# VH-VL binders against Large ribosomal subunit protein uL10m (mRpL10), part 124

Target 1, 224 residues: Large ribosomal subunit protein uL10m (mRpL10), of Drosophila melanogaster (Fruit fly) (q9vpl3)
Amino acid sequence: RGKINIQRPKAPHYERARVVAVTQPKYPELPKAKSCFKTRAERTQQQQENPYNEIIAREVRNWLDHSRLVAFFHLSSITADDIFRVRVQLHKQNLHLKSYGSKIIEQAVKNTRYEAIVPLFHSNHCIVFSPDPEKTAALLRIVRRVPQMVLLGGIVEETMLSRNQLVAYAQMPGLHAVQAQLVQTLSQAPGHLIQQLQAHQNSFVQVLDVHAKNQMNEETPKST

## First folded at step 7 (VH-VL)

Design e57 (from y85 with light chain G31S; framework fv_anetumab)
Fold by ESMFold2-Fast, scan of step 7:
Structure e57 (fold): chain C 224 residues (1-224), chain A 119 residues (1-119), chain B 111 residues (1-111)
Amino acid sequence: as target 1 above (224 residues)
Amino acid sequence: QVELVQSGAEVKKPGESLKISCKGSGYSFTDYWIGWVRQAPGKGLEWMGIIYPGDSDTRYSPSFQGQVTISADKSISTAYLQWSSLKASDTAMYYCATSFYDWGEFDYWGQGTLVTVSS
Amino acid sequence: DIALTQPASVSGSPGQSITISCTGTSSDVGSYNYVSWYQQHPGKAPKLMIYDVSNRPSGVSNRFSGSKSGNTASLTISGLQAEDEADYYCSSYDSSSTPYVFGGGTKLTVL
């Protein structure tokens, strides 16, 4: 069965209204391209309205202020059904998946110690928030099954951590106080989050290229 | 370590009600799904359904929807499988097992509860 | 009901290698790397041997390996031993109906 955005017990395998519209002859009053252009212009103006951006930016700041765990991900193309299942599983572990535009992220972190994260959001991205840093292991376990989400780094107890540092944190058992000490120790290691993430993004592109090449060179076994 | 302990064997007559249990220990009971798997004598494994004890989110196999009720009591770390009216065809071994995902592997299994329904 | 297809039986001698197949559709095995394999000895509960197609839990012998090609997942047991004689079940996520489906099971006979 095809996947559709409308679910009904008596729904047909096709959208009747669309089929009828496609087959019915019609004289266009205006070029659709011009109508689409006008719609795009109006949408662009609405997206650039500062008051709405500031309201959403306040929401982002609220998440940052009340979350002891924040994880940043690159997000590749994923179906609505698959991301919905991921969101449900994350929510059960008190992990909250959010997506915000780069302008909103920039507005939210402007003049804060987290302003350095802005370059991470120039491509498709999502963020996971949680009040419980002990859920880092659960987060990574869930995301292991979501190849479209690639961990870039995060913030634990107000401290910025690289991907490797966050993975190391997830492997550490213990009480909250002990884990806070470990986060401080990890954050003092030499390293630059931005440099590591930029290198990771370049490596990811290279990995995708290698994967594409391997897929093209893959052969089916011949046996009769 | 992680352990799932199931209730003892049951011998019942058709039409009787039954509730069997599965007690979890050694892990965070509310952070894992608990599933029920049936195995009729000499037959294979059949997935019946799962429950997330933290919020009682329950999902059934279409074959068992309406045939059984799955529930959990997080205060005593125990999951349940219940029949309102047993049939002879319900004779089987019933396993509980825990999974981190609702679409994932069952990493720990109970010892099984044998249910025999006959007259 | 059975959703995934496995051979009813497979036989091998000690020291040999055998492979058990598990065939599904594009809504389960073909689209997701969420295949698991379970071993069940007579009168015992199943034991997880492989998860996510090819990963082994702690304590499972490296003689057990998993793979997948298209709609078919495979469990390979190398260096067969007498204690490997058991029933083997595959399972997978199914996006079209239930979140979890089992194969019909394969009886492995050693000798």
Scores: ipSAE 0.592, ipTM 0.792, lowest interface PAE 1.5, mean pLDDT 80

Design e58 (from y85 with light chain G31Y; framework fv_anetumab)
Fold by ESMFold2-Fast, scan of step 7:
Structure e58 (fold): chain C 224 residues (1-224), chain A 119 residues (1-119), chain B 111 residues (1-111)
Amino acid sequence: as target 1 above (224 residues)
Amino acid sequence: QVELVQSGAEVKKPGESLKISCKGSGYSFTDYWIGWVRQAPGKGLEWMGIIYPGDSDTRYSPSFQGQVTISADKSISTAYLQWSSLKASDTAMYYCATSFYDWGEFDYWGQGTLVTVSS
Amino acid sequence: DIALTQPASVSGSPGQSITISCTGTSSDVGYYNYVSWYQQHPGKAPKLMIYDVSNRPSGVSNRFSGSKSGNTASLTISGLQAEDEADYYCSSYDSSSTPYVFGGGTKLTVL
């Protein structure tokens, strides 16, 4: 068995870190009104002055600037163990799953050509970054098995793509010239693309909700 | 296309060491997990463990942790299952199989290696 | 310790349909849609027939279908043929024990 400082962190290191984190004393219970002596407006103002947000916003900009593949997901309720496994699988394919607050995303993309993506982050979300756009197929294969992650769209080679366009791109691996042409052909104005991505997310979430309700009804009356 | 070729049958005595192999071809060896599955004579399938050859990340079933060692050599696209000291209860067919996920299905299987341990 | 429960044997006549069940718990089959089915002929390696509850790999006959209800997954084989006579194993991801669990296996006899 290796130690953490003998080799670069890998799945065994992450497993150990997870176990240690679970056995460590957690923070004292935080009531919903931790700062009840202040109004919601005052808490919001206090959050806007947090220098931590500026540091993380720069990190997000750095990821956007150095990633040739960026994929946006809606994230439904998922266990810590499940998201950890997804993160490890993605990392093995040079895909980096990140979660940032919508305020931080907004601050990061303000005054950039990606400012239009802000509406995608008004609900629970996560982002996958990679320097390698050829990993799009691997990304979609991994998330196909994670129903809690719903693909909204992405950015490939600085071009914003809808869910369907990103899926089409993934189906042409190893054909660099054709992939480049496809990206150019599928390019759309950010405003129109964002509206299309939001509509697809809402439609898919509605379909999932109906399916979940139907499955629940079938299991309850038929099996119990 | 995708093929997993395992080493030949082995006949060993209790206490002997053994290392069997599984060579992958027709796919990206370092992008898929390789698992080992045991099947004792007349019994069902038992998952032993998996390895990711790209970084040698290895995970074992609790029943087999400490009993066997799983390794891989990505330069020759080969995974290994080894015992330091065989027992008669290790007599079984051993399969290797490849999976894209560490929690998912085994897409392709090797032909199996029969290991017989008797005195 | 959680095991997936399958009937030891099932039988059917040529041209008919049969179903093999695979029962787990709310922490494996009931929670995840990662159920797989494998076919094993005597003396041969297992072959993946179904993955993610109901998906078929390329090359697998559409006579094979999968489904799930609650904690029970099912493999249905329609239009039974002599070549379908084999052992069938289900498998699922298990968050509460080992990452992989196999069912005990079901011997299918075509009468």
Scores: ipSAE 0.525, ipTM 0.770, lowest interface PAE 1.9, mean pLDDT 80

Design e59 (from y85 with light chain N33H; framework fv_anetumab)
Fold by ESMFold2-Fast, scan of step 7:
Structure e59 (fold): chain C 224 residues (1-224), chain A 119 residues (1-119), chain B 111 residues (1-111)
Amino acid sequence: as target 1 above (224 residues)
Amino acid sequence: QVELVQSGAEVKKPGESLKISCKGSGYSFTDYWIGWVRQAPGKGLEWMGIIYPGDSDTRYSPSFQGQVTISADKSISTAYLQWSSLKASDTAMYYCATSFYDWGEFDYWGQGTLVTVSS
Amino acid sequence: DIALTQPASVSGSPGQSITISCTGTSSDVGGYHYVSWYQQHPGKAPKLMIYDVSNRPSGVSNRFSGSKSGNTASLTISGLQAEDEADYYCSSYDSSSTPYVFGGGTKLTVL
């Protein structure tokens, strides 16, 4: 029954709406016949150079720069109440759940070592950030209870890890030296890791398809 | 290993105040929820509420909201359950228990505190 | 109130298998796989036996298993032993108004 109290409005947050309004670019008036052609071209260029997108991309870069743990998830349909509950539980463990458009993520990571993650965000997605990599175990324990969030991979101590490598890291004892050694061992081939992340994404699509079919066909076995 | 140690049995009169305690050890006290479960004599288990000691976020069962107060002191790894005015119907065994989730199973349980309220 | 329905009692003989049911609604047992089972011996605190419908904590005998179908969860105890005689409680997450709810409990007698 707290659904209406927890549900976030569909409109942008007050501050965000104000930022969009303030940062809307203005162009001078153009002659009528040529203004249709040029204003169309200027409009698409204006949208591509929107300062609002740069502000959010800077926010993403800030999160990446200050987070020693970044985890990427596919996000299936989930109610506002359920995602709010998850966000609160994550926040208690210093884990910060964020959602950004794929174009903003591409803009944020372009020409960085993390550009390879962009394909992971072509579908519905979310990201969890934390300054504390030892919270990886807590993160995985929480998302185990959220079937709508499926782990795709992540970044730990600036090293890109596959889903299986993150699970292995989470099971490590809390010795920093041992954890650093594990990260180094798991991630010594970046090309191989990128292939693993893409393979896991494709495997997840298959799992999601089976899950969707199971919801339609009650006779299909499911995990208990 | 994980251990929850609860305060001793209490015998009170209706209208009196009471605060019972549950001390945790052997785990990260601020990373787990602590819940309170009541069991009236010869009856079943009733979920009362939970608290997250790290920020004192507290959730109550509708049946116990306003009837009791749950609190915690993370500096001494102790959670509390308190009544401003006891009733005879508060006579029960009270258990504290830990959970990683505010909606999840209780992993470890205290030994229980028997509270008897009678004139 | 009892939010989840369990039989008041069940009985079995040593070596037999028994099943205890726990019935709720689509807002609790039916809607989520956060069903747990607790064992309580007389005068003792409850002990977690099953979580997330079918998972066992370390130290719990594999004779205990859990399952769920629709709005009904089940605890099955195989190879009954005298020490299994206890009260058993199911519990679940409840999305309707209370975040967590217990069943009324089932007394298991080993004859």
Scores: ipSAE 0.444, ipTM 0.706, lowest interface PAE 2.4, mean pLDDT 79

Design e6 (from y85 with heavy chain F100W; framework fv_anetumab)
Fold by ESMFold2-Fast, scan of step 7:
Structure e6 (fold): chain C 224 residues (1-224), chain A 119 residues (1-119), chain B 111 residues (1-111)
Amino acid sequence: as target 1 above (224 residues)
Amino acid sequence: QVELVQSGAEVKKPGESLKISCKGSGYSFTDYWIGWVRQAPGKGLEWMGIIYPGDSDTRYSPSFQGQVTISADKSISTAYLQWSSLKASDTAMYYCATSWYDWGEFDYWGQGTLVTVSS
Amino acid sequence: DIALTQPASVSGSPGQSITISCTGTSSDVGGYNYVSWYQQHPGKAPKLMIYDVSNRPSGVSNRFSGSKSGNTASLTISGLQAEDEADYYCSSYDSSSTPYVFGGGTKLTVL
């Protein structure tokens, strides 16, 4: 598209274009149109709205409906090369990085239990979707190396989680894995283990308690 | 228990072809990158390249691009490093190792395969 | 081809503390927090000791610690033990050529 960039190799850019084409998810199927006749006012409002925005809003809703893990990030200035590396690495773990305009996000979540997330998108943002909530640890490990992406919160199993709750969720791969980690810690420092283990377990219990209370008392949890 | 088991030592003549293997077990083979690291006798570690077995996406060090081929067979959880024509300068210990991402550290290592190329 | 700069050797006595340096440029060690350290005993595969400058994998003794200042990363081993005698390699992400580069290695002798 432009002139040859001597300072940046064209090979990575070419491979990026090919990878993006391969990793680009198929457009979500649109719902069947309503068979009922609409009033003049309803048709006028539909024509006034940007058709593109409604189509993309449906895509966002489809991603939300079919993803068991959704993570929200603030995105600072980042180079094309850096975001490409992040996108490819995330895709390898079945994590799909998407960017949508704030108006589209607002339209997608309006009148849903997720409407509370709208303020998160008044600045530069991106969203990561995955059908696999076990990939939360992989997601956080990858973005740890991307200071331009700041975790704001997420949705796991249809439950809204704050940043701290999502981080705690990622650190709980299951009871067996937790027991193995505690045994390993015990073998390294026999003298101070009770305090260290108690602090670790109390953090997990605290996060789970907050999460459970938020789920019971509200349709979506308030951010911590 | 994550384990990488490499093929046995090889003694070859210059010009011969060779394919060495690295079999992964105890983890999801297609969810981790597998890299190859070379160590010439009495020298340090050299990063050769890395492959993602899930889709065979492969990246090479410029020093080794065109010199070797890295591949993987996910049906048997095995990665490969291959030479079409060996040189005496290929004499080295070759390690395979797993990585969470292609620009990151190697967390689990194979035992190594010693390749000796002599006339 | 490309290697980060490490001292060829360092030595210490049991119970002492030693530090191994790893010097690069702004395109590797200086520009990113992606420095790792590996321990290699003679005839054996390397073992990851430190990643992301200062993090220890599970199973690595807290006697091993990492830090970074500018273009130089450091591995510190406290309470030296005979089994710490090994070669130590640093590594980093490299934005200028390969995604990964190793240091030349440092032989630690426990006297």
Scores: ipSAE 0.298, ipTM 0.639, lowest interface PAE 3.2, mean pLDDT 78

Design e60 (from y85 with light chain D52E; framework fv_anetumab)
Fold by ESMFold2-Fast, scan of step 7:
Structure e60 (fold): chain C 224 residues (1-224), chain A 119 residues (1-119), chain B 111 residues (1-111)
Amino acid sequence: as target 1 above (224 residues)
Amino acid sequence: QVELVQSGAEVKKPGESLKISCKGSGYSFTDYWIGWVRQAPGKGLEWMGIIYPGDSDTRYSPSFQGQVTISADKSISTAYLQWSSLKASDTAMYYCATSFYDWGEFDYWGQGTLVTVSS
Amino acid sequence: DIALTQPASVSGSPGQSITISCTGTSSDVGGYNYVSWYQQHPGKAPKLMIYEVSNRPSGVSNRFSGSKSGNTASLTISGLQAEDEADYYCSSYDSSSTPYVFGGGTKLTVL
């Protein structure tokens, strides 16, 4: 308790923080209980021949066939509450956020024109469906606020587009003729989307590798 | 062109009811959030609440929950802010605003409605 | 409403740069990239100057810029002009209890 320094009218930050910590009653939060059982989704993935898999695969095919806009995203760690808020915002714009296991996606698109999208689902992912392709701009505005969702590419009017092509499409709202011409032009080369997505994957991996190597680089000793 | 037009100034006595309006034009009224912001004379901005006219999903600031009612009539592209019983402390400028970006970044504002509550 | 902390006033001379701070917590400014800035001239409705921390709406001068570090967002106005004299408000998404909250406002005086 000693003497108060009059020249310093306030207690040091450390002492003030200690006083606040002592006077505020706190109760420990109970840790969230971990289930010892696999979730329904995990059990479904484990049992490949489960009839439920075919039902979900048919649902995915129905969404693909009846949606004029489909967008594919890589999904980083996100809380259930945050993803729910995103889903609600998207739903107000007739955009439907869905998540399916990689095996279900593969089963749904195997031997279809959409088979090329399978490599996009090797990691954590989600898909947004809409019957209205003009909602692409609204979609990109909403996901811009969700750093955990990274756009990989999509399908517009049954045409597969890369991320850059989908962004370009979104920037031409209300110009129907220009939008139609853009989609036609961007879809000119079969396999173009896969090549661009593989290039982006390789670039992303390379960026991560360079970043990791730079962070692990030893400090170069100063020459005196 | 996007425009929000608010109702005219009001002079009321404590205990009276009031409903002010904000009409949107030049955009799809039901597809964007519309919010209400209060500014007491010589004071700062206070967020009151927002409504999505397409489904009437309404969210209030805790300070205004139960004190006011926000509603919208999508058939005439008009949002409303309503008091059942006014207080002198309700004297303020009230703005409506809509966000084309998302969740409350208000890029288009109404001209404001001045509400004066005095004896 | 819990108001975000802004200085009550700032001042500068024409041609100078000034910065206005907006301090919150990890549940608002620090936790999300949903910081916006509004300019209000006397007797007029506010005008959106910055959204999503650092983005400018069409028609807003590039003299206005936004940034964020930790729990503090900043609005910087370069090349001050007489017409910049106004009240400036920050706003942020608030996850704790209310979707949005405003700062207390800063009066900018151009000397």
Scores: ipSAE 0.006, ipTM 0.464, lowest interface PAE 10.1, mean pLDDT 76

Design e61 (from y85 with light chain N55Y; framework fv_anetumab)
Fold by ESMFold2-Fast, scan of step 7:
Structure e61 (fold): chain C 224 residues (1-224), chain A 119 residues (1-119), chain B 111 residues (1-111)
Amino acid sequence: as target 1 above (224 residues)
Amino acid sequence: QVELVQSGAEVKKPGESLKISCKGSGYSFTDYWIGWVRQAPGKGLEWMGIIYPGDSDTRYSPSFQGQVTISADKSISTAYLQWSSLKASDTAMYYCATSFYDWGEFDYWGQGTLVTVSS
Amino acid sequence: DIALTQPASVSGSPGQSITISCTGTSSDVGGYNYVSWYQQHPGKAPKLMIYDVSYRPSGVSNRFSGSKSGNTASLTISGLQAEDEADYYCSSYDSSSTPYVFGGGTKLTVL
């Protein structure tokens, strides 16, 4: 409860009330007229029918369909200079950092094999695409230096992998055929992948919180 | 096996031009940065600059900007450090080294090129 | 001079442990986990011993370890051996200028 003005309000002069009544427009059958107001559901449907969103959704589908490596990241607060530096280094390795709204991603993957990734994008996120799955090691090496980007999982050769599986894939040297076999083997791991990725996302948020707290509680570096 | 082989020692007079080389082998030359590090006699290491041979993106330390030119020829996997006009203060050991990042550690080092500038 | 601060010299006896410090600011050592350590023997090129504060390259003895607290990174050498006698340099990313800066160097003497 805010501060209340105890001043008694003054009633309008009787002539003022009469003038307002006379100038008030009269509208027949207003209760039967269709409202121009849109409900939440109608607004949501209108957003889904936006042709701009469908164009960008097609772009996302093209990235997914033509990229043999896709990696999903949680993205915490990062400066424009730092993220630009990361983008430049990634681009040199044919790795393309993209950010799309969750609704665009949902439209892009609806009724596709990738529909299961939608829950990953309920928080701040970014995606890295590459036509070259051999660049997975380079990707992980680059993001190792970016604590604000936390790996959630990815897709390699159309197979969904958890963070740990993607790390294992990156450490495998050898022929493309051997890598394809590893991807298939890793994808057969027990457990529901989307539940694992969501659990990792929550764990990573906790790790970031601990890291931030450790920075605040850091001891004065003195020799004694 | 990754190896960086640098050109031989040079003895020059002030005002002369010089170009020294660093040839990489055993790795993808265009996927790593090559940096140049200077060490004056009896002194510590000084970072001069780096180049990414894949696109010739080059970055210099403020202390060396305009004093030297860094370049690379990806067709022969060779990076270069060049002076248009040498000074006696340029006398030093010059190392080339590879880095995966432009803000990262130097993984592999060349043997060094000694440059002596005296009258 | 924006170079990272190291002690000029440190000494120890065989079998002992020594620590070398590397002090910077919040724009370099304190702001990022991108600290590296190099070993240089007389007349030789530097060798990478530690990267990203605490990681060792393949082939580097586990007697070498790295850590960081605030604006100060540390290299610790345990079980000190005669061949450890060398100059040691720290380095870091620097957000306030060009991406790389070295420390002034520390001469380790094994007595």
Scores: ipSAE 0.538, ipTM 0.746, lowest interface PAE 1.7, mean pLDDT 81

Design e62 (from y85 with light chain N55S; framework fv_anetumab)
Fold by ESMFold2-Fast, scan of step 7:
Structure e62 (fold): chain C 224 residues (1-224), chain A 119 residues (1-119), chain B 111 residues (1-111)
Amino acid sequence: as target 1 above (224 residues)
Amino acid sequence: QVELVQSGAEVKKPGESLKISCKGSGYSFTDYWIGWVRQAPGKGLEWMGIIYPGDSDTRYSPSFQGQVTISADKSISTAYLQWSSLKASDTAMYYCATSFYDWGEFDYWGQGTLVTVSS
Amino acid sequence: DIALTQPASVSGSPGQSITISCTGTSSDVGGYNYVSWYQQHPGKAPKLMIYDVSSRPSGVSNRFSGSKSGNTASLTISGLQAEDEADYYCSSYDSSSTPYVFGGGTKLTVL
């Protein structure tokens, strides 16, 4: 359904090239453009006044609100090439690595249920977002090869989890107990099947949340 | 019960086209890279290339780029290796294998497809 | 071309230990801890024995161990058994051109 533009034969190629150019950083060094100890948002924040910080904070809130998986990391020194490799692999699994200044994160989560995360970001950090909580295992498998990224904790299905609880969550599908619960649920009347499977998932997440809160309380006295 | 099932042995003449397959089951097909590894008779393993079925991102060994085409159909969980014009030197066992990373180990391997090219 | 150097053959007696080397450069074996080892019996597909230099997949005997020093990775098989007779291939990430390279392979004979 398009007419061939005889007057400007290169117009379609130019338009496609322009779209690609607009979406990609125009700097000669791709590793710097893709590596982010500082995101585009953090660089803009340094050049703008406080009103712009609210715009970036809204972006952070949008990521938090639309992500069913959020993982928090300390990030030590890493080469631009290595972090770019990690970012590409994460992106293939629908995992989005972002970095924001501590003040922006505080502004984004202040007076929300996520305010408890602020102390995690007093050093170099990054956050991985995903709309897909099933990607938790994939995330941990990727960061296994990135010793510079140290998992601090996360949020899964709006439930805050410690590092150990997030690791346990990733391994849950392999447990016999989970298989036994699934088999028991499948033995129910057909009308209850989906609702009970969702209830069991929520119960496991709630158990992990309670365990996370208890473990965090135990670890805080040890760490300080 | 992760399985990679490859198509059967092929006997072809030089100049013929060929497309062999590798069907994955028991895992999330779009979450793993699928690689192709060649082994000429009595020789070692040669990495040919890999594909990510989720977006068809494909990487080739310099030795095989332009010689073969790697593709995948995620709707039927099948990866393919294709030649437009076979040569006698293409006679080899061809393995498909899964890797979680484009820089990582191959976790699971298919049984292999023997391709014989002779006149 | 074969990017990683392995001895063509190695031999040992039942109950003994043998070591197979895999030598690369700073852009592959030396630069990263992403070395894997595969076992291949005649007429069979390769089987992953070691990944990440020294990690062992479930189901692989603890007689198999891996290590790395500089640009050389090593596979050690202790308590050598007849069924260990096979070809062994190392592999590594390669940052210079391809993401993956194999060694030339080592034939292990159990005498």
Scores: ipSAE 0.491, ipTM 0.727, lowest interface PAE 1.9, mean pLDDT 78

